# VH-VL binders against q9umr5, part 2

Target 1, 268 residues: q9umr5
Amino acid sequence: SYKPVIVVHGLFDSSYSFRHLLEYINETHPGTVVTVLDLFDGRESLRPLWEQVQGFREAVVPIMAKAPQGVHLICYSQGGLVCRALLSVMDDHNVDSFISLSSPQMGQYGDTDYLKWLFPTSMRSNLYRICYSPWGQEFSICNYWHDPHHDDLYLNASSFLALINGERDHPNATVWRKNFLRVGHLVLIGGPDDGVITPWQSSFFGFYDANETVLEMEEQLVYLRDSFGLKTLLARGAIVRCPMAGISHTAWHSNRTLYETCIEPWLS

## First folded at step 1 (VH-VL)

Design m3b
Fold by OpenDDE, look of step 3:
Structure m3b (fold): chain C 268 residues (1-268), chain A 122 residues (1-122), chain B 111 residues (1-111)
Amino acid sequence: as target 1 above (268 residues)
Amino acid sequence: QVQLVQSGAEVKKPGASVKVSCKVSGYTLTSLSIHWVRQAPGKGLEWMGGFDPRDGETVYAQRFQGRVTMTEDTSTDTAYMELSSLRSEDTAVYYCATEYSYGFLPDAFDIWGQGTMVTVSS
Amino acid sequence: QSVLTQPPSVSGAPGQRVTISCTGSSSNIGAGYYVHWYQQLPGTAPKLLIYANSNRPSGVPDRFSGSKSGTSASLAITGLQAEDEADYYCQSYDSSLSGWVFGGGTKLTVL
């Protein structure tokens, strides 16, 4: 039998967003128990990510308990960060494949219509004034806003990303790293035509330097310092990178080719 | 799979109100964003309004503000669209449709009701 | 009068390629919002044909394709078939209106 699959949605999503994914899984892996968690749907997805992590934790614990052989996680967009944090705080998780589906794993610093829509009066260059305030950090989007030009503010004010990345020292950093390293495979999925995740390489732990040059995962301090285990995972051969072009952000969970190429192989 | 089933055709007099229903099956109504689109005979599609999960509220097209009310009954998984002060130009097929939010940007209406013909005539 | 502008009609012979344009503005297509396309057969509800600029839902043949550039989008139909005769609508989101907007529709006639 196939291991159970747990699906965590992204910003403003619901379980219905994954209807095609469910179809794909059912067709290719019949009998798979797939649970799409309907928590923090819609506007509720703007709640602080740590709150979401706790909620999702409560939901996945019973599922994991009933699956002693392990489970797979498919976590989309913002959900990918939720899942990473989840795996960091759980010392007893049994996740085989953690599939990060177009997630801003290294944060967001976009200047897309997304930003204009959410912050009509703000540009990406000024969003730090909002996001790195105590008020801003009450919103999930700001929890992973990563302004390369305001590193001090990011490191000091980011209440989520900086912590799970181990970029800011905290008493749980070592334990979180240990917990996260329990994962069997980290499958990173994203692509240049995403249009939302900015830079798109963030889905692969790439990100801007101070000159907004995109550096790859291996050039990131979090990797070099192995602050949360990326270097260790890579050394194990546990990191899978699956880039794909021609896919918009809203299509990652609803593209058959993407599923077959990047997701299906890791649902065994 | 999600299905939207709308109420039957309506014939109204000018000045009257009409309330069209849209019953959801396959998923709970709370998991969906319901929008309403109308189409006058021989004309194009016109968005009237709908629930935007990003805003957490129902948004109406400016043209219909003050005259349209969109509600939901979660106990029966039914969405409603009420249009008041009907005029002849309101004669149209009215559709309910679902919109997903697949992330940060508004998405497409991938499930549609069968449509409800509303005729306004003296 | 529609926020998005489409040609009122296009025509082609079977097997030919036709394109339908959708012209918007800086507040919708030009702002980066997705463009979606719908096919509406006579007497039926619209059907999603293309979503997010260029993606096909299940069941939509690959002879349908969408593209977006600047403030405009385009639907291309190759290998035109009789069954393609329908009305086609583009759709996007307009930030200035805080709502969805449709094109005026294009009637495709297969000669």
Scores: ipSAE 0.026, ipTM 0.584, lowest interface PAE 4.1, mean pLDDT 91

Design m3d
Fold by OpenDDE, look of step 3:
Structure m3d (fold): chain C 268 residues (1-268), chain A 122 residues (1-122), chain B 111 residues (1-111)
Amino acid sequence: as target 1 above (268 residues)
Amino acid sequence: QVQLVQSGAEVKKPGASVKVSCKVSGYTLTSLSIHWVRQAPGKGLEWMGGFDPRDGETVYAQRFQGRVTMTEDTSTDTAYMELSSLRSEDTAVYYCATLDYGSWSYEGFDPWGQGTMVTVSS
Amino acid sequence: QSVLTQPPSVSGAPGQRVTISCTGSSSNIGAGYYVHWYQQLPGTAPKLLIYANSNRPSGVPDRFSGSKSGTSASLAITGLQAEDEADYYCQSYDSSLSGWVFGGGTKLTVL
């Protein structure tokens, strides 16, 4: 039998967002128990990510307990960060494949259309004024806003990303790293035509330097310092990178080719 | 998959009210965003209102504010659209549809109900 | 009268390429909101044809394509077939209206 699959959605999603993914899984892996967690749907997805992590934790614990052989996580967009944090705080998780589906794993610093929806009067260059305020950090989007030009503000004010990345020292860093390293495989999925995740390489732990040059995962301090285990995972062959072009952000969970190429192989 | 089944055709007098139902199946109503669009005979599509998942509330087109009420019964997975003070120009096919929303964006309306013809005549 | 402007009609012969324009403003298409397209066959409910400017739902042939630039969007149909005869509507969100808006619709006739 196939291991259970747990799906964690992104910003402004519901279980309906993954109807195609469910179809794909059912067709290719019949009998798989797939649970799309309908928590923090819609506007509720704007709540602080740590709150979401706790909520999702409560939901996944029973599922994991009933699956002693392990489970797979498919975590989409913002959900990918939720899942990473989840795996960091859980010392007893049994996740085989953690599939990060177009997630801003290294943060977001985009000036894309969605910013106009959420911050009509704000540009990416000025969003730090909002996001790195105490008020801003009450919103999920700001929890992983990563302004390369305001590193001090990011490191000091980011209440989520900086912590799970181990970029800011905290008493749980060592334990979180240990917990996260329990994952069997980290499957990173994303692509250049995403249009939302910015830079798109963030889905692969790449990100801007101070000159907005995109550096790859291996050039990141979090990797070099192995602050949360990326270097260790890579060394043990546990990181899979699956880039794909021609897929917009809203289509990652609804593209058959993407599913077959990047997701299906890890649902065994 | 989601299916939307609407109530049958209505014939109303001017000044009356009409309430159209939209029953959802395949997914729970609470996981969906239902919108209403009407189309007068031989005319184009006109958005009336619906649930905005980003705002967490039902919004109405300004044209219909004060005259339209959209409700949901989660126990029966049925959405309702009530239009009052009917006039001849309200004669149209009324559609319910699901807003296909996702991460960071709104997608289109999919799927649609089969439509409900409402005729307002003296 | 529609917030988004479409040509009332377009026509083409089988096998030809036709385009349908959708002109908006700075408060909708120009504001960066996605454009969606719908096909409505006679006597039927609209069907989502293109979502998020250029994406095709499952079952939609690749001869349908969408694009967006500035305050306008365009639907292109290549290899025109008789079955394509229908009304086509563009849709976007308008920030000034805080709601969804449709184009006036375009009737496509296959000659």
Scores: ipSAE 0.163, ipTM 0.696, lowest interface PAE 2.5, mean pLDDT 92

Design m3e
Fold by OpenDDE, second read of step 2:
Structure m3e (fold): chain C 268 residues (1-268), chain A 122 residues (1-122), chain B 111 residues (1-111)
Amino acid sequence: as target 1 above (268 residues)
Amino acid sequence: QVQLVQSGAEVKKPGASVKVSCKVSGYTLTSLSIHWVRQAPGKGLEWMGGFDPRDGETVYAQRFQGRVTMTEDTSTDTAYMELSSLRSEDTAVYYCATVYKFGELYSPFDYWGQGTMVTVSS
Amino acid sequence: QSVLTQPPSVSGAPGQRVTISCTGSSSNIGAGYYVHWYQQLPGTAPKLLIYANSNRPSGVPDRFSGSKSGTSASLAITGLQAEDEADYYCQSYDSSLSGWVFGGGTKLTVL
């Protein structure tokens, strides 16, 4: 039998967004128990990510307990960060495949429609003034805002991304790394035509340097220092990178070709 | 870049009102939060009030509530500060300053007007 | 008198390092609100010098630096120059007052 699949949605999404994905899974892996977690939908997805992590943790614990052989996670967009944090704080998770579906794993630094909605007069270069404030950190988007031009603010004010990345020292860094390394495979999915994740390489732990040159995962300090286990995962062949062009951000969970190429192989 | 040009010096009698203007250029007024700060001769800076993007309204320092009115004319990109019931202690240079308008008001005062001297004397 | 406390004056010789302290409370600096610093040359309007604790706007030399810890902030000036003679003000937001607050200002004299 197939391992259960748990799906975590993204910003302003709901379980309904994954209706096609469910169809694909049912067709190719009949009998798979798929649970799309309907938590923090819509505007509630703006809640602090740590709050979301706690909520999702409460939901997945019973599912994992009923699946002693393990489960798969499919986590879309913002949900990918929630899932990574979830795996970091859970010392007893049994996740086989963690599928990060177009997630800003290394953060976000770009003007997007949802940013303009929240901050109509804000520009990318000025958003640090809000996001790295106590008030800003009460919004999920700001929890993974990564301004390459204000690294000091990011490192000191980011209450989420900097911590799960191990970029800022904290008492739980070693344990979180150990917990995250329990994952069987880390499947990273994204692409150049996403249009939202900025830079799109963030889905593969690439990101801007101070000159806004995109550096790859292996060039990142978090990798070089193995601060949360990326280097270790890569070394043991546990990281899968699946880039795909021609897919917009809102289509990653509804593209059959993408599913067959990047998702299906890891649901066995 | 943003430029702020304020109205000229004023001389007023106690009990009178004064209205200082601040014309914004470089950016539209709708994109900026205007704040007012005064400085008595030889004294420090004192925040009077300004637009709070979070509340979508102007907030005044408690000391000036009921006596100050801050308004904006977006058609002319001009902000106004009116202070009534003037006292000798109100003698000061009054500055307008701008903050980029975001969802919150944590940004610094990026640009300042040249100041308007208001003298209250019998 | 001011919500944020600064020394009234500091002085230094050219080339020296000077520090200006800004002491707040749990309702402003200690609450995590940013500290901004302004320089006011004689007879001019204040100018933004440091924003968000330690960041320099364009045009501000790197000999100016800011830091924040606990309920206090500090402005440091290295390689003191004659043109640095001015008044310096710290600023933060205060949740108890629901408004911006300034320090009392520090007059820096270059000897």
Scores: ipSAE 0.000, ipTM 0.503, lowest interface PAE 11.0, mean pLDDT 91

Design m3g
Fold by OpenDDE, second read of step 2:
Structure m3g (fold): chain C 268 residues (1-268), chain A 123 residues (1-123), chain B 111 residues (1-111)
Amino acid sequence: as target 1 above (268 residues)
Amino acid sequence: QVQLVQSGAEVKKPGASVKVSCKVSGYTLTSLSIHWVRQAPGKGLEWMGGFDPRDGETVYAQRFQGRVTMTEDTSTDTAYMELSSLRSEDTAVYYCATDFYSGYDLPTGMDVWGQGTMVTVSS
Amino acid sequence: QSVLTQPPSVSGAPGQRVTISCTGSSSNIGAGYYVHWYQQLPGTAPKLLIYANSNRPSGVPDRFSGSKSGTSASLAITGLQAEDEADYYCQSYDSSLSGWVFGGGTKLTVL
């Protein structure tokens, strides 16, 4: 039998978004128990990510307990960060495949329609004034805002991304790394035509330097220092990178070709 | 699969109110964003209002503000659209639809539609 | 009159390629907001045909394609079939109106 699949949605999302994915899984892996967690839907997805992590943790623990052979996680967009944090704080998770579906794993510094919609009166270059304030960090999107031009503010004010990345020292860094390394495979999915994740390479732990040049995962300090286990995972062949062009952000969970190429192989 | 089933045709007099229902099945109403669109005979589509996840509430088109009320009954998975002070120009087929609601971006289209409810306003 | 402008009608013979334009402004398409397309067969409810500029929902043939550039979008239909005869509507979000806006619709006739 197939291992259970747990699906975590993204910002302003719900279980409905994954209806096609469910069809794909049912068709190709019949009998798979798929649970799309219906937590923090819609506006509630703006709540602090640590709060979300706690909520999702409570939901996944019983599922994992009933699946001693392990489970797979499919985590979309913001959900990918929630899942990474879950795997970092859970010392007893049994996740085989962690599928990060177009997630801003290395943060967001976008100036796209997404930003315009969320912050209609703010520009990308000024958002640090909001996001790195105490009240700004009460919003999920600010928890992974990563301004390359204000690195000190990011490192000191980011209450989520900087911590799970191990970019800021904290007493749980070693343990979180150990926990995260329990994952069987980290499957990173994204692409250049996403239109929301900025830069799109963030889905692969790439990101801007101070000159807004995109550096790859292997050039990031978090990798070089192996602060949360990326270097170790890569070394053991546990990281899968699956880029795909021609897919907009809202289509990652509803594209059959993407599913067959990047998701299905890891649901066995 | 999500299905939207709307209430039957209505005939109203000018000045009256009409309340159209839209029952959701396949998914819970809370997991969906419901929108209302109308279409006058031989005319195009007109958005009336719908749930905005950014605001966490239903937003109405300016043209209908003060005259339209959209509500939801989560216990019965039914959405409602009430239009008051009806005029002859309100004669149209009224549709409920679910938003192709998929994350970070703005609403991405109306994925599933009800069968429509014809509302006729005549003296 | 519609916020988004479409040609009122287009026509083509079976097997041909037809395009339907949708012209917006800086407050909708030009602002970068997604464009969606709907097909409405006679006497039926609209059906989502293209979402987010160029994506096809499940069940929509690949002969339907969408694109966007600047303040305009376009729906292309290749290999035109008799069953494609319908009304087509574009849709986008308008920031100035804080709501959805539709094009005026295009009637496609298959000759």
Scores: ipSAE 0.108, ipTM 0.668, lowest interface PAE 2.4, mean pLDDT 92

Design n1
Fold by OpenDDE, second read of step 2:
Structure n1 (fold): chain C 268 residues (1-268), chain A 123 residues (1-123), chain B 112 residues (1-112)
Amino acid sequence: as target 1 above (268 residues)
Amino acid sequence: QVQLVQSGAEVKKPGSSVKVSCKASGGTFSSYAISWVRQAPGQGLEYLGYIIPIFGTANYNEKFKGRVTITADKSTSTAYMELSSLRSEDTAVYYCARDSGYYDSSGYPLDYWGQGTMVTVSS
Amino acid sequence: DVVMTQSPLSLPVTLGQPASISCRSSQSLVYSDGNTYLNWFQQRPGQSPRRLIYKVSNRDSGVPDRFSGSGSGTDFTLKISRVEAEDVGVYYCMQGTHWPYTFGQGTKLEIK
């Protein structure tokens, strides 16, 4: 039988967004138990990510316990960060494939049209003034805001991304790395036409330097230092990169071609 | 100068709801947070929650168990605090407050205060 | 929640004399950015609270220099070098490091 699939949604999202994905999985892998977690939907997705991690942990623990052979995670957008953190804090998870579906794994620094309804015009350069404060960090968006021009503020004030990345020293860094490395495969999905994740390479752990030049995963300090296990995962062939053009952010979970190419092969 | 002007006093019955407004002027609105604090007669200050208007969702003190709703209208630079299922213990002066600057200058938003709104809950 | 404990709760002072208020937090108020988000507020009778000090020792604009804040970690102090009649009121410490933000009980400053 197929391993159970757990789906985690993104910002301002709900389980309804994954109706096509469920259809695809059911069609191609009949009998698969798919659970789309309806937690922190809509505006509740703005709650602190650590709070979300705890909530999702409570939901996935019983699912994992009933699946001794392992489970697959499909985590979309912001959900990908939640899942990565989840795998970092769980010393007993049994995740085979962690599918990061267009997630800002290396953070977000953009005010695209998708975000303009949330942020006033030209807020990208000023959002650090809000996000890197204690009151700002009570919101999920700020938990993975990564301002390349204010790296010091990011490293010191980020209460989530900087920690799970191991970019700031903390007592749990070694354990979190160990836990995360329990994953069988890390499947990274994203693309240049996403329009929301900025830069889109963040889905592959690429990100801006101080000059807003995009550097690849292998050029990142978190990789070079193997702070949370990326180098180790790559070395053992556990990282799969699946870039795809022509897909907008809100279509990653509903594109059949994408599913067949980047998701289905890892649902064993 | 930044000014916060709140709505007038309210008298409510137990079980009802009250909505207090706070209009900001003399500065920007979207880039700051608006906080709500209350003070029962002869008592200290209690933090209810705050909103960052650009996010549109507030952060609440869990003590109020979902009875508090804070909203903001960016177009009118007005924040609102609604308290439902009112109890006699909710009788207090309710204050809105805002910061005059970004976090790097002051830390968090409480350097400007409204004049307060007295809410009386009685049978 | 972080508990803020002020002492004393009542502070009778003679005009021109100094005053000191202590505030202790149940846990460290140092945030990850290295700042300590401890504020002091003054509330005169019949008025809204007014922030005097932010981040332990920074005076807000218009606050007389006779007011000073100090401390670190969990222990903080507000000092008034020379109490004036206009200083009558209740003073509150507040932490803004840990959600939910919390206030001390307040210290009532009165003139003897």
Scores: ipSAE 0.380, ipTM 0.765, lowest interface PAE 2.4, mean pLDDT 92

Design n1e
Fold by OpenDDE, look of step 3:
Structure n1e (fold): chain C 268 residues (1-268), chain A 123 residues (1-123), chain B 112 residues (1-112)
Amino acid sequence: as target 1 above (268 residues)
Amino acid sequence: QVQLVQSGAEVKKPGSSVKVSCKASGGTFSSYAISWVRQAPGQGLEYLGYIIPIFGTANYNEKFKGRVTITADKSTSTAYMELSSLRSEDTAVYYCARVSYGDYRSPEAFDIWGQGTMVTVSS
Amino acid sequence: DVVMTQSPLSLPVTLGQPASISCRSSQSLVYSDGNTYLNWFQQRPGQSPRRLIYKVSNRDSGVPDRFSGSGSGTDFTLKISRVEAEDVGVYYCMQGTHWPYTFGQGTKLEIK
């Protein structure tokens, strides 16, 4: 039998968005128990990410307990960060494949049409003023806002991303790294035509430097310092990078070719 | 100079709803958080919630158990606070306040308050 | 919720004399960024509140230097070096570290 699959949605999303993915899984892996978690849907996805992590944890623990052989996670967009944090705080998770589906794993500094109403060009340069405060950190978007021009504020004020990345020292860093390293495979999916994740390389732990030059994962301090286990995972062949062009952000979970190429191989 | 101008006094019956407006002028509306605070006669200040307009959603004090709705219209630079299922104890002056945040390297944080809106709930 | 406790609640002061208001929080107000988001507000009779101090000790624009804030962790103080007639009103401390944000009971400053 196939291992159960747990799906976590993204920002302003719901389980309905994954109807095609469920169809694909059912066709290629008949009998797979797929659970799309309907938590923090729609506007509720703006709740603090740590709150979301706790909620999703409560939901996945029973599922994991019933699947002693392990489970797979498919986590879309913002959900990818939730899942990474989840795997960091759980010392007893049994996740085989963690599939990060177009997630801003290294944060967001976006200025795209899809999020223009949230991140207009004029506002993007000033959002740090709000996000890196107690007021702003009550919203999920700010929890992974990564302003490359205000890295010091990010490092000090980010209550989520900087912590799960191990970029800011905290007493749980070692344990979280250990927990995260329990994952069998980390499957990173994203692409240049996403249009939302900015930069799109964030889905692969790439990100802007101070000059907004995109650096790859291996050039990031979190990798170089192995702060949460990326270097270790790569060394043991546990990281899979699956870039694909021609896919918009809202289509990652509904593209058959993408599924067959980047998702399906890791569901067995 | 930046100002917050609130709507006029309201007199309401118990069980009804009231919606107070707060219009910002002289600044960038979307760059700040708009807070709502109330003060019953002769009493202290109570925080209701706040909105970051660009996010389109608010954070609420759970004490009000879903009776408060805070919204913002960026096109008119106006924030709104709606309180439903009004009770006599909701009689208070309601204030909006703009919360500005600064870079810790250059302290710029300040707030500006509206003039207040008296809401009276009586049978 | 974080409870903010002010003392005294009533503060009669002679003109020209100093005044001191204490504010204690039920838990530390230090945020992850190292800042302490403790504010002091002044509300003169018939007026809206006005922020005097932010982050424990920073004066807002236009606030006279006779006002000063101090403290750390859970204990904070607002001081007025020489009370003037225009200082009459109610003073509130407020924490902005832990949601929901909360105010002290207020301290009513009056002239003897």
Scores: ipSAE 0.491, ipTM 0.790, lowest interface PAE 1.4, mean pLDDT 92

Design n1f
Fold by OpenDDE, look of step 3:
Structure n1f (fold): chain C 268 residues (1-268), chain A 122 residues (1-122), chain B 112 residues (1-112)
Amino acid sequence: as target 1 above (268 residues)
Amino acid sequence: QVQLVQSGAEVKKPGSSVKVSCKASGGTFSSYAISWVRQAPGQGLEYLGYIIPIFGTANYNEKFKGRVTITADKSTSTAYMELSSLRSEDTAVYYCARHPYSSSWYEGFDPWGQGTMVTVSS
Amino acid sequence: DVVMTQSPLSLPVTLGQPASISCRSSQSLVYSDGNTYLNWFQQRPGQSPRRLIYKVSNRDSGVPDRFSGSGSGTDFTLKISRVEAEDVGVYYCMQGTHWPYTFGQGTKLEIK
C-alpha cells in the first residue's frame, strides 16, 4: 500500500485548491489516503506562522501515528515554510518525502501582481519598517519577509524564518537540525514563471545578496554552515531539485505534467 | 498635522452591535497602523486590536472572542471597529490611535482620536 | 497575557516637587531585536491619552524634558523632575512586546 499523503495549503488558500492534485494521486496511486488539512484557510493564513505550525502539528500527529511506515508531505507556497518548521520542531516525525511546492523557503522580497495589494511598489522597500517589529511579526507574511537591504533587522527581528534557518543563534538550533534531518527526501519544486515567489529561486533556497543578485543554495550561509541540515541532506542525496518553466504560482498543484515529473516519483 | 476624528456617541441595547469610525487626515493612510483601545468609566485602558491597512486584516485581543472586527478603507482613510453581542460591561469610551511606520515601528508621535462613548443599557 | 503592575495608584504631589511612578511586567519585555517596547501614556482629565515615552526612555515629540523614563527587563520607572499643574492626570505604562498588548492600572497624579 502507498504511504499516506498530507497536504498543506498556502496563503489565502484552502483544501479546495487541491482537487486536481487529489485526482492525480488517486489515478496514479490508487488507494492512497490523502488528507488536505483545512486549517488557517483564507485570511486566517495571515496568522503568525508559529501559531500555524502548532495547529498543523496537532493535526498531523494523529495521522503519523496511524502510519508507522511513514507519510509524505506536500506543502504548497507558504505551507512549505510551515512544513519545514513542523519537521524541525517534531522529534518523532516519520516523513519520507517532504515535497516543497513553490515555497519561499529562503524568504520573500517580492513585488508581484498577485500580492501587490500587500506589496505595492511604493511599500516594498519600506515593508521592513512594518515587518521587523513585534506588531508586524503577528502576520505570516512578515514571518518570512527577507529584506536583503536590511539584513541586520531581518536577523534580529524575524521571529520565524531566521530561526528555522539557524541564521540567528537559539537554544533549539541543534535539535531542530537533528529533527529536520529525519526527512527521507526534500523535494524542491519551483520555476521562473511563478510570478509570486520572489525571487523564484527562493523555492530552491536561493536568494538575493545585498546587490539583489540571486545566489544559489550552495552559496548561502545556511548551506555553508549547514545550520539546519541542507548541506548534510545534499551530501547524502536527499535533496531533489525539480525546476519547471511555464507554470504560474496558482497552477503548481493543478498541472498534470508537473505532477508526473516532480511529485509522483516521490509518492511511492 | 495628522488628526484622527471618530464618530459620535452611541447608545445601544444589549445584544446589538456598534460600529465606530476613525477618519485619518493629514497623512498617508497606508503609512500608519490603527489601534483600538477602550476605557470603561473610571477604569483603565484595554487594548482591543490593531490593523495594518495594507495587509487588509487585523490582529485582535482574544479576550473578545471574535466579537471585535476591525477594518480599514484606504479610499476614505477610515478605520472601523465593530463590536457585536454588546454587554453592559462594554460601556466605555473607545479610542483609535495611529502608529506611524518606522524602522522600529514604535517610534514617532502617535495621535489618538477624541474617543467615542458607547453606552450599553436596557 | 503579560500583567503590568503600576505603583502607586494614587500620587499626590506638591507643585514643583518630583514624582516617580513604577511599572512592573510579569515577564521580560525585551524583544528579539534587543529593544524593549515599553511605553508611557498621559491622560489629562477629559482628554484622550497621549504617549510620552516609547522604548523605555525615548520622549515623543513635544514632551517636556522634565519627563524621563528608565528601566530594563521587567522593572520600569517614569519620573517627573518638577511637577507642574498641567501634569495632573492618569499615567499608564503599556507593553508592546507581547501580544496582546497590555496596560498598567494607571496612576492618578494630583496636586496637594
Scores: ipSAE 0.194, ipTM 0.702, lowest interface PAE 2.6, mean pLDDT 91

